Miniprotein binders against q9h3h3. Designs and how they scored, part 215

Target 1, 235 residues: q9h3h3
Amino acid sequence: EDGFTAEHLAAEAMAADMDPWLVFDARTTPATELDAWLAKYPPSQVTRYGDPGSPNSEPVGWIAVYGQGYSPNSGDVQGLQAAWEALQTSGRPITPGTLRQLAITHHVLSGKWLMHLAPGFKLDHAWAGIARAVVEGQLQVAKVSPRAKEGGRQVICVYTDDFTDRLGVLEADSAIRAAGIKCLLTYKPDVYTYLGIYRANRWHLCPTLYESRFQLGGSARGSRVLDRANNVELT
Short names: E, the ipSAE of ESMFold2; O, the ipSAE of OpenDDE; V2, 0.75 times the mean of E and O plus 0.25 times the DockQ between their complexes.

## First folded at step 17 (miniprotein)

Design yG6 (at its last look DockQ between E and O 0.79; V2 from the best seeds 0.65)
Fold by ESMFold2, look of step 17:
Structure yG6 (fold): chain B 235 residues (1-235), chain A 85 residues (1-85)
Amino acid sequence: as target 1 above (235 residues)
Amino acid sequence: SPEMIRWKIRMLKRFADLLLERAEELKKEGSDPEEAKELLEFVQRLLRMAIELAEKLGNEDLLKRAQELIDRAQKLLEKLRELES
């Protein structure tokens, strides 16, 4: 319910987006160099603002890995934003279905699985597994936040191309679990970010579309995935 | 694109306004001055990013508004530093 906390975190994410990134780009870098790069830039040690003892001397917004097949396409974000402004002045209701249709109409379909981990071995191990999955082609692109001075939890974002393609979203979940990740995952379509819609917004929209929980007796990958919008289990 | 730059400026300003209001609230409560100072320093970083974008856009009104907010944040930061001394 804390709208201030959600908007504070969104502000931090936007500032990070605009700072330099540390990127391993499989499209231009041999896969054999990945392990050395991961060892040089563990997310638990890369600092947000370039602390004197860290691997980076300058600010780092994100640490990212781009897969061989990564082809960025954000869609018609400008048209989406214009249509959103028109919708707000129309007096028509704003619902999750409305946002879904805007995203489809303007081809702003990307979204991301999110996981939050404390700094340390578990974070670095999880990131390394995700990075390998990206370079091996099971995932397309991922990023992880650097360490903040206060040392709070960090976030790994694993992107998918189309939040309406449930099989694709579930395949990404499976690839994340195959990397040994057992924590809670939440899935957020990018349309909410481009429209500035965060938790505790004035429309009472929830930007989380799916939740994934590790479950030993469930699917072959051990995931139980819930569609939050329809309150239905997908696995 | 100019529209994406304008959107970023609007969001940065929205976040800066929110965080500045929180810092002002913390000062009035007499709460932890370090928290208020950290918020204000972050506000100034957001506004410097907004100023940089406004310069790229060549929009003098947006630049002036961002500069006014950064000045307001600086004045509050100076007041908090005085209370500690």
Scores: ipSAE 0.610, ipTM 0.858, lowest interface PAE 1.0, mean pLDDT 87
Fold by OpenDDE base, look of step 17:
Structure yG6 (fold): chain B 235 residues (1-235), chain A 85 residues (1-85)
Amino acid sequence: as target 1 above (235 residues)
Amino acid sequence: SPEMIRWKIRMLKRFADLLLERAEELKKEGSDPEEAKELLEFVQRLLRMAIELAEKLGNEDLLKRAQELIDRAQKLLEKLRELES
């Protein structure tokens, strides 16, 4: 993907974040209602703009599930951005380590595992598995993109509180694999989004921190996780 | 937070500017007018969202800038439609 495509996709994601969400909140809704909710709003049928015949009549940015322990915290995004602007003006070298330190300093530590799936039964089944894992407390929060008009791949995002907590990131990978997900996963810290750092950026920063590949008969985690920055396997 | 709203407005405008420039380039190159129209429609959506946020902040300067970009996008859309007629 070229720089323009990456920014276009980022704009679409931002617009989706600002549109209404379909949310199952396990903090306020009994877990016994999850199956009915999943049946009512299968991601493959929920449309981005509320097309005729879809379960939704209004635009939907995301379909989301909140776990019992979910607490939204974005940290000091303003301070992060100010520090980022000052850093750019200073002419100092910008590295993944620099961004990690900025994120830590300003407590902007959230990140997510991403999986891309074609619309259909496999997507809906994958989402149902993730949603159950969230409601059961194995994961904290997840969201899935609604179906686009072009029928392109939909994305499931599974969040972790701290991208610097390697164990927490790996535990989320394990929970995703336990839910029956076998596709490629990529992990991206949200700090890159808040700073407007996308693929093919001028600093040559890779927003993907980790990659997880499914492995049959392997480790208890059922996956191999690669640190993309260091090109080291973590499992 | 007001700061988060300001960030969102800035990002929406940035994306709108980039997509608008791309739409203008596509038009200049004689590319498929449908792609340019789709981009412009999305630009207008982004800017409407920015306006809604700017109204929450009571920021007249942001509103004015967003409106100027909407007007630019609208004029370009009209020109593209005229070329197809």
Scores: ipSAE 0.585, ipTM 0.838, lowest interface PAE 0.7, mean pLDDT 88
ESMFold2 (binder alone), look of step 17: mean pLDDT 74; pTM 0.654

Design yG7 (at its last look DockQ between E and O 0.69; V2 from the best seeds 0.62)
Fold by ESMFold2, look of step 17:
Structure yG7 (fold): chain B 235 residues (1-235), chain A 85 residues (1-85)
Amino acid sequence: as target 1 above (235 residues)
Amino acid sequence: SPEMIRWKIRMLLRFADLLLERAEELKKEGSDPEEAKELLEFVQRLLRMAKELAEKLGNEDLLKRAQELIDRAQKLLEKLRELES
């Protein structure tokens, strides 16, 4: 979209991050409570600002599930942001390789698989499957956006620790597919989010590193995963 | 950390300033006042977040900047409301 649209979307994301989150934390909450929590807060019914008829009366930025093995490590985000500012004034070209190197240097290596679904049964069912996979230990952390005022597609994010660890990223893809998810998945390193780099950015960077498409009708089940940066299949 | 809070305040103020500029453009174009008002309400929300963080941090310069933008947004909202009443 244009520069204004990208900046507006970035502002919405910042506001959502800063609003309250609805969290099921398996590190402190018994797994037997998950079903009741999912039924209370289906993502198709939880509204961004607490609309009439919603289970929530206050704003909700994200709905999230933390697994028992989740150990957060965001890296040197402050150093990353300072280095990014310096890079923009340096005259060096800004490329995907430049962003990758910044992320590695500052240990900001996390990323996420994304899926976009319309509100309704399919979204709630997909989220429930992902949430169970997190609580059961196949995935570490996931979140889903609440329903916007106008409706429209919502996003489920499934995090991984290291976007350069291709095996780990592929293992997360496999766990998502094992939960019954067959839609397109795209993978975005968190470095782009921390630097406010979205699709309509001035550097024409593409924040999507990997794409996963579920293989239908084959003799073997699984995903076809493409590395967008190198135009090479990982599977 | 204090530096992360400062960065968040600066980002919120940057977004608010840019969206304020857009709201001013919408008014000059004679566009639907409801679109400009909805944008300004969101801008006010960003500015409240920035002001609260600046107060928490104790940063007088960022507090002053946030308040200046709040005042600017309020004046534009009042002008838009007058056009509709």
Scores: ipSAE 0.536, ipTM 0.851, lowest interface PAE 1.3, mean pLDDT 86
Fold by OpenDDE base, look of step 17:
Structure yG7 (fold): chain B 235 residues (1-235), chain A 85 residues (1-85)
Amino acid sequence: as target 1 above (235 residues)
Amino acid sequence: SPEMIRWKIRMLLRFADLLLERAEELKKEGSDPEEAKELLEFVQRLLRMAKELAEKLGNEDLLKRAQELIDRAQKLLEKLRELES
């Protein structure tokens, strides 16, 4: 993907964040209602703009599940941005380490595992597995994109609180694999989104921190996790 | 937070500006007018969101910038429609 395509996709994601969400909140809704909710709003049938015949009549940006321990915290995004602007003006070198330090300093530490799946039963089944894992407390929060008109791939995002906590990131990968997900996963810190750093950026920064590949009969985690920055396997 | 809202507005305006430039390039290159129109429809959506947030925040500068981009997008859309007639 070229830089323009990456920015366009980022704009679409941002617009989706601002539209209404369909949310199952395990903090306020009994877990016994999850199956009915999943049946009512299968991601493959929920449409981005509320097309006729879809479960939703209004636009939906995301379908989300909040776990019992979910607490939204974005950190000091304003301070992060100011520091980022000052850094760019200084002419100092910008590295992944620089961004990590900025994220830590301003407590902008959230990140997410991403999986892309075609619309259909496999997507809905994958989402149901993830949603159950969230409600059961194995994961904290997840969201899935609704179906687009052109039938493109949908994305499931599984969040972690701290991209610098390697163990937490790996535990989330394990929980995703335990839910029966076998596709490729990529992990992206949210700090890159908040700074407007996408693929093919002028600093040659890769927003993907980790990659997870399913492994049959392998480690207890059922995956190989690669540190993309260092090209080192973590499992 | 007001700061987060300001960030969202600025990002929406940035994306809108970038995509609007791309739509202008597509028109100049003689690309399919439908592609440019679809892009402009999305730009208009972004700008409506930005305008609504700017109004909520009471930020006149951001509101003005949003309106300027809306006007630019509308003019481009009108030109594209004229080319199809």
Scores: ipSAE 0.648, ipTM 0.884, lowest interface PAE 0.7, mean pLDDT 90
ESMFold2 (binder alone), look of step 17: mean pLDDT 85; pTM 0.819

Design yG8 (at its last look DockQ between E and O 0.60; V2 from the best seeds 0.00; counts 0 for: pae E 2.6 > 1.5, pTM E .683 < .8, other shape alone 2.746 > 2.5)
Fold by ESMFold2, look of step 17:
Structure yG8 (fold): chain B 235 residues (1-235), chain A 85 residues (1-85)
Amino acid sequence: as target 1 above (235 residues)
Amino acid sequence: SPEMIRWKIRMLLRFADLLEERAEELKKEGSDPEEAKELLEFVQRLLRMAQELAEKLGNEDLLKRAQELIDRAQKLLEKLRELES
């Protein structure tokens, strides 16, 4: 039964954050080494806990690629959480607009496109395309989960630096599609992650801001993007 | 960083609250062995994370909160093992 599915996934993601990561950092590593690195650590074969016969001998939480221009900035997460607690006791209504303003005020603006794929060639091919797009500068940073023992779907996260910059988020979607990715994409601002706001939250907030669906013949960019907060198609 | 560790501790305390509430409901309503096993796995993960955070901490206040998480997780493990059988 899936009563705690979102919370369970959030806890697993947090545990993965705390384990070692396999990182290709374009800021310190020549781009010519990327293909060999991708061949050594395909996400369908890198195991979460270091199984015998896998390329890794120790636990791996995430496999990541950092682009040349990657400049990490989580913002004022502690201040965000304090202001969130104050907001809940203030009597002001909690709305998507209120949450957006809170994120802006504390500069917690990053977000990510998410895609879920089964282990295998499709996942490895998709990751390789994303990793190349990051190293070439079309995307800034991405990560992919390793193979779980249960054999469930894995996740690729492609980060953007400002969820309020709609053009930047849509440009990242286009770069993902240009890498040949055709599956469903969902976009979640990091503010929801830091505040622990999941799908079935008591405030009825929608943590998924955008959905992107690939259309074979319909769009110049190959995507149909829906704004879930305002129920409007952006394409 | 210390800011991210503090965030993780706060989130783990939230998870502990949720798990304690659910474990108590299962104890009163009668056991579902599969749900008890899933909750036990969740608590074991929480315990591992609390222990790792305690190892990284030099701040006495954060260490105290991490030790609180460890104590709560251990009590939850005992309770859930009674429900698993």
Scores: ipSAE 0.370, ipTM 0.727, lowest interface PAE 2.6, mean pLDDT 84
Fold by OpenDDE base, look of step 17:
Structure yG8 (fold): chain B 235 residues (1-235), chain A 85 residues (1-85)
Amino acid sequence: as target 1 above (235 residues)
Amino acid sequence: SPEMIRWKIRMLLRFADLLEERAEELKKEGSDPEEAKELLEFVQRLLRMAQELAEKLGNEDLLKRAQELIDRAQKLLEKLRELES
């Protein structure tokens, strides 16, 4: 994907964030209702703009599940952005380490595992597995994009609280694999999004910190996780 | 927070500018006019979202900017539609 494609996808994601969400909140809704909710709003059938015959009549930005332990905290995004602007004007080198320190300083630590799947049964099944894992407390929060008109790939995002907590990131990968998902996963900190750092950026920063590949017959985790910044396997 | 809203507005406006530029390029390259049209329609959605957020904040400057960009995008869309007719 070229830089333009990455920016376009970021714009679409931001627009989706602003539209209404279909949410199952395990903090207020009994877990026993999850199956009915999943059946009512399968991601492959929920349409981005509420097309005729879809489960939704109105636009939907995301379908989301909140776990019982979910607490939204974005940190000091304003301070982060100000510090980032100051850093750019300083002429100081900008590295992944620099961004990590900025994120820590301003407590902007959230990140997400991403998977892209074609619309259909496999997507809906994957989503159902993730949603169950969230409601069961193995994961904190996840969202999936609705179906677009063009029938392009949908994305499932599984969040972690701290991208600097390697163990937490790996635990989320394990939970995703335990849910039966075998596709490629990439992990992206939200700090890159908040700073407008996408693929092919002028600083040559890679927004993807980790990559998870499914492994047959091996580790208790069922995957190999690569640290992309250091080119080191973590598992 | 108001700060987060301001950030969202700025990002939406940035994306709108970038995507509008791309739509203009597509038009010049003789690409499918439909792709340029779809992109401009998306730009308009982004700009409307920015406008709504600016109204919520009571930020007249951002509101004015959003409106100017909406007007520009509308003119471009009208030109594209005329070419299709």
Scores: ipSAE 0.491, ipTM 0.794, lowest interface PAE 1.1, mean pLDDT 88
ESMFold2 (binder alone), look of step 17: mean pLDDT 76; pTM 0.692

Design yG9 (at its last look DockQ between E and O 0.90; V2 from the best seeds 0.00; counts 0 for: pae E 2.1 > 1.5)
Fold by OpenDDE base, look of step 17:
Structure yG9 (fold): chain B 235 residues (1-235), chain A 85 residues (1-85)
Amino acid sequence: as target 1 above (235 residues)
Amino acid sequence: SPEMIRLKIRWLLRFADLLLERAEELKKEGSDPEEAKELLEFVQRLLRMAIELAEKLGNEDLLKRAQELIDRAQKLLEKLRELES
């Protein structure tokens, strides 16, 4: 990861978003078909560019599951970007608060819990758990990256509608933990992605708002959630 | 929306331009030609996406810009291949 510029990572993300997705849509497909779909397209075997012998012959950007309550709303991303460019030109200080206000103003409020897993059974099992949680209505939407040619970690993204809704973010964490996920989770608002704000950016903005660590024998949520901006435990 | 598509095209072109410059730098520095080739293949992919979207919009200006960048990427790939032969 250390060798890729922020622009390269942004370009890869954009390309993945624009490529075809393998989608299970619970709004149109019976839940009883989920297991067959998961077996057909295990994330560890689905390849980014449709390598020979993979379940997919064509490029796949993401594998996704849409819940019954899923309603795509990205807000005013164009207005957000214009405002961001204007802000950069103004020379005004840019803070996490600034980005939060921009996000609110333009209704770009989506965010996601992220988990990184090596390709294999653990990934596929984790994905299956998340996919079930989505279809069962505990989560709204999730996606997982396909296997890269060079290997490396795959990412599962579990979305929430509003990164400013702390309760909603925590509820999603709880649902992820209930699905059997024990790895480290980080929560990132999509506004940072849309603005190309990655790690080690020139503004020293941390795109991670929350961190969730699994805790054995802990609270009913099974995790400790840290607010990274304020360095405060929420749970 | 058409506006969103235009925005996507502009971003694709921007990324393609930046990554193309990076590929040129890698070549100049004598870096592994394979890295530069892989980068250029990715650039071409971005530009193909931009072309498809530009065609969908009927935006000739964006289409022209994408084509120019593809041509530049192709020329660089050819030069890299010549260096490896």
Scores: ipSAE 0.563, ipTM 0.869, lowest interface PAE 0.8, mean pLDDT 89
Fold by ESMFold2, look of step 17:
Structure yG9 (fold): chain B 235 residues (1-235), chain A 85 residues (1-85)
Amino acid sequence: as target 1 above (235 residues)
Amino acid sequence: SPEMIRLKIRWLLRFADLLLERAEELKKEGSDPEEAKELLEFVQRLLRMAIELAEKLGNEDLLKRAQELIDRAQKLLEKLRELES
């Protein structure tokens, strides 16, 4: 969203995280119920604050699907945040390597592929494909933002367990592409999210670790993945 | 956990304070009051979340801080609404 400051973006993200979520949890809900749930709560129609005519009457921060193998483990987020504050006052340089080491030390290793789509049928279809991939076990957990009052672009987040496991991150990219997703994907380790580090941050860090671009024909994966930090193609 | 709840309250109060200062600056600049009003309405949502959590946690200091900020936000919002036709 153009024109928002980094502080405003972080505040919006926190508010969404804290509002109620609509969750399909495959660990406790039969997979046969997924299609009905998707039809009831399409992300293009679920509104952020429960507008008239919405399937939801109350605010919704996120719509999420948890796979059968999802084992939540955010790691030592409190220790990460404390170490981050100490690092900033230490005088040591703040680099992508520094953030990687903080994440490893505190076991905050999850990350996510992101895609941005306009509201409408294509968003709902993409989400349905991702949600099915999660319930079928090709992906572990995903979420999608609800529709904002003004109707801006929405985001689908597809999580992976360990951003340092390149093979696992690339396998998630392949599963996303197998669900029919052709748009640009960007990958952000959760350490940046927990520390409130977005693009245009004061340390000039790039929170995007990888980019994935769909390619017609070619490989079985159907995508070209670039490591943004090292400017190295991985696929 | 209670410690995570306390950290969430502190973040909410920090963001609310920063955005409230931004709204006060927009008013001083003579900017379109709609932008300042939208910020203040969002600030009030953050502070209602903080108040609810502070009450759940029983932390009177954080509750008092949240109440002071929401009063400031409400006063500024009322002033902006009174300046419009």
Scores: ipSAE 0.411, ipTM 0.797, lowest interface PAE 2.1, mean pLDDT 86
ESMFold2 (binder alone), look of step 17: mean pLDDT 85; pTM 0.829

## First folded at step 18 (miniprotein)

Design gE1
Fold by ESMFold2-Fast, scan of step 18:
Structure gE1 (fold): chain B 235 residues (1-235), chain A 103 residues (1-103)
Amino acid sequence: as target 1 above (235 residues)
Amino acid sequence: GSRELKREVRELILKAWLLIFKAMELADKGDVSEAIQVLREAADLFQEAAKLAQKAGDPEMAIKALEMAAYVLEWIARLLERQGKPDEAKQAKERAEQIKEKE
């Protein structure tokens, strides 16, 4: 993140999407091979451009793990963008509800929990925990950025298939916490990315829908989830 | 070498995406003509990236960069249509189709 704006981070993510991904696909690969794959491609060592000494010789955009039941559906992104352009021309108010309705209409429903970690053992350990949860069926799909800059943070993205399914979003948070993750998490629907909604936007929309903070309440591990748009605690 | 050229391709692609987000911001403010100009720069950068990717022996990236150039040109066409410039919109759309035909 250092020296980068939210806009630059978004542009980097979109550019990374265009490059090859290193994928462990549980739909076609036995779960018993996961530990070897994680050891071969720790995100702290995989470099964005295939630097000498890294496990990759070619550029890598993302390191990803697909669950057994994963079925990608990006929806109608082109139709979404055309409708957004029409909405802006119409003079109608732009609110979280308006965006939600556009996303539903065009089936652009995926979203993700985001966590930012410095390169090193903690990142690799967190990613391994997430990857195992995906392969074991507790999460659907996840990806992590490769190392792009010295000292720069990397991001782990844990996807859910429908950001309007609050229970599903909260279940993903719970599974992330069960994997041992204690850092701050924020949830962003992909529709916000496609429409250019990030930290400072003209419509004063919150750039994320949910925020999750680790909280050890009593002896049980748990988290507090905030609906950021409505400023309401859900857990 | 090839690795250095592949990095240059990614730098062009990143610049193009930064211009796309800048164009979104401009369009959101109502500066549609400026947004179109910035998007044209983005489309040109994607096309440049595609040519460089081909020289770098990276045909997959070349295809993806051309797909993005066509996408941006179709976006420009929609914005031009809304500005009441159908002839310019048609030219942008035809350019996008030419890129798609090259495949």
Scores: ipSAE 0.810, ipTM 0.932, lowest interface PAE 0.5, mean pLDDT 88

Design gE10
Fold by ESMFold2-Fast, scan of step 18:
Parts: sequence; C-alpha cells; structure tokens
Structure gE10 (fold): chain B 235 residues (1-235), chain A 103 residues (1-103)
Amino acid sequence: as target 1 above (235 residues)
Amino acid sequence: GSRELKREVRELILKAWLLIFKAMELADKGDVSEAIQVLREAADLFQEAAKLAQKAGDPEMAIKALEMAAWVLEWIARLLEKQGKPDEAKQAKERAEQIKEKE
C-alpha cells in the first residue's frame, strides 16, 4: 500500500525522532491554549521539511501533545541491543516472553497504539480528539507525523508507559474510542522497533501485541481487542 | 538554498537508518561480515549528514548525527569482538570515543 514497506516506515520514524518536534506540553501550558495550537498546526498542513505554504518554516519530525503527568523514560536502549545480540548467540528460544523479560531488564517499556490516516479533515479531526483526551488526562502522550509524501498516509501514535501493563493498554484503547476514533488500531511495544521486529521476522513473532477494531452498534465497550500473541479476545 | 541542504541532510539520515535495519536483518541471518560493512556505510552517512548539517546552519542535527555515528561504531565493535577481531573492534571503539569527545 502506497508503495512503502514496514522497514521503510520504521526507518522514517527513527529519522523523524531526530528532528525538532512541535509540542503542546500540558505540564507547562494552560489547557485553554490547546484549540489555538491545534488550529495553528493541523497535521495535514505541517510538512516534514518546511515546504512553502506550510505553517512550519523548518523541518519537523513529529507534532506531539504531552499530558500533565507525562514523565518520559526511554530506558537503556544500548544495553537492550547488546543483550539482544547475546541472546541470539546463546541459542535460547526467542519468544514474546523472552523479549518482554529483556525489555523489563533494560527499562524499555513504552508502547503505542498506531492508526494510519490519509492527509485531510479526518486526520486533523482525529488528532484534535486525541490531543484533547491527552490534555484532559484520559491519555498520557501522543504524536502525529507531518505530511511527507504526496498521497502518503500519516500516523498517529498514542503511547502508554508500560506495554506489560495490559490494563493500561486497554484503558488507552477505551479513551481513543471515546475520542471518536473508529479506524483499526494496532499496538506495538517500542522494544520491537529497537530490535527490528516488524511485519516479517525469522522468529515468527507477531509484530504487534494487540489489535483493536471498532464495532458500530456492538458491545458496551465499543471495540474488540485481540491479544495477537495468544490469539485471545480480551473484550 | 538552506532549505534544500536541510532536506539533503534528512535524506542522508533516512538512508543511514535503512542501512541499520538492513544490518539487523543480515546479523540475524548470521551474515555478520556483511552487516559490519553495511553499518560502516551507515556510520559514514551519519558523519556526512553532520558535516552537511553544519553547512546548512543546523548544529543541533549535526550533534545528533554524530551521536548516531558513534552508536553505530560501538555496535560494529561488538560485532567485531564476536568475530574474533579484537584489534579492529578496538579501532571502531576508539573512533566512537573520538566522535563523542567532539560533542
């Protein structure tokens, strides 16, 4: 789709992490300023490289909203990488459980719900809903990619601080649905990105931990969440 | 002008990250020598991006690109140690420390 591979999308995300972010930080900025900020920086109009006519004059990697209680911790990524190399050499089985243990040991615990949307009104509307949920305290932190390629989709990432905390992951899904989001969501721990686990891998691991589908007129929850690793419905 | 140079910097950085993911794939297959070659190219691209970023008036990106070059060189050193090439590993580690000192 769109001609891009999962590997290319991962590389684009890592490159974007290195660039400046446009941030609404609810820890230091009054919530009353959010609507003006959202109007100034709609993700469908913010360009990756600061193209003429965009609201940004300089390159932007991500547009983000930090919740009032947000405390970033990326963990020990270098230690994680070294331990992963040792694990592969050891001949020990590589399973979701083994990766979970490795992530815990090196404090690389963050994960995210992902949604991909085409540039336009629906993307901007979805992002505004997510941003308000973050500032109001229903979500911890979120970011959205700027517009890079003509016709390419953009990604909204809604983070939780601990992918091993299933209740926290499910609560984030509920908050996303309450914000009016109806598209497919997939959940990926950041440890998978750092270790090169994406759509295809030699260990036959599912590249996402959870999948959420909206159900119109369905259950009281409004979504169905599947545990991809165990193939078990959670809601 | 400056905008075009800043775009070129990001294109070099993207190429370097694609090589990092390619190196992960090669290392996973046991093609360690090929992975090291690909990682050396990635480190060179990050260093080139840093120089171009300085020329573009973007010192913050230059620092980040050098940090990534050092990180890649440290990974190369670990792979060389596993191959039983401690002298080459020491050279890669020393290059990484040299880059870090200039930060």
Scores: ipSAE 0.792, ipTM 0.929, lowest interface PAE 0.5, mean pLDDT 88

Design gE11
Fold by ESMFold2-Fast, scan of step 18:
Structure gE11 (fold): chain B 235 residues (1-235), chain A 103 residues (1-103)
Amino acid sequence: as target 1 above (235 residues)
Amino acid sequence: GSRELKREVRELILKAWLLIFKAMELADKGDVSEAIQVLREAADLFQEAAKLAQKAGDPEMAIKALEMAAWVLEWIARLLEQQGKPDEAKQAKERAEQIKEKE
C-alpha cells in the first residue's frame, strides 16, 4: 500500500461523506423489505454521479444499512484537531496511547473494518451478506461506495462504535466471517483519518490497528486476527 | 447542463480534500506557511463549489461546502496563531464566522 493511494482514497471518502446516502434504516423499515432494497441498489450498478442507466438519477456518496440499535455519534472532531495541533508542538511523545487518549477525550471513537472488492457479482454478494447481518443485529452499521471509475475497486466499511473496545472489534470480525466474507480485512479508527495517519509517518504509527485473514479449516472464529501495532496474534 | 455541473461540483470538492491532506503533510514537516497557502486554496475551492452547487440546484451541497470552507479557515487561524500572526488569525476567524452566518 502506498501513501499516495491511501491519501486519495481518504479524500474520496471524505468527499463522498458530503453527498446524499442511500440508506436502509432498520430502525424504521421492516427487515422483510431488505431483499427488495438490495435488488434495487446493488453497489456495482449505483453510480457516484447518477449516470444514465444506473438506479440513481442524482449523485450518491454512500449506500448504507443502519441496524435497529444504531445511535450515531461523530464526537468533537474540531476539538480533536485543535488538541492534535497542540500535541504536535508540546514536545510530548506521539504514540498509539496518546492518540487513543486524544480520541477518548473528544469522543471520536468510531472505527471500521475495510474490504476492497472489484465491481461485480462478488461485491454485490458480499454487501448483501453484510447488510443482512446488520439488519439481523450481528453488526451495527455498514456502508459501501458506489461505482465511480472504470477498473476502480469499491470499499465496504463495517463500523464499530468504539475502536478501544477490542472485544467489540473482534465480534464484528466474527460476524463478517459468519456472513461468508473471505477476503482480507483491515481495521482503522476514524481518528487516524482525521489526523492524516494513512501512510508512513514521522511518529512511526501503524496506519491500521488490526488485520483479519480468512482461515480455511481454522478455529471457531473462521479467521486469524493480528494486532498490527504490536505484531501479536489475537486469534 | 445540471448533471455536468453537479459532477464539476464534486470534482472541486475532491480537489479541496486532496489539498487538505497535502496541508497536513506540509504542517507535519514544519512547512506551516506553505500549509496555510494550500489551505487557503482549499477554502477557495469549497466556496467555488458552493456557488456552483447553488447554480446546479443543489442547495444542500452548497451549505456543506460552505461549512467546510469555514472549518478550513478556522484551521488556518490556529496555524497563524502558532506562527505569531494574531491579526491575520483574527481575520481568518472573522471570515469563517461570516460564511457560517450565510448558512
Scores: ipSAE 0.796, ipTM 0.928, lowest interface PAE 0.5, mean pLDDT 87

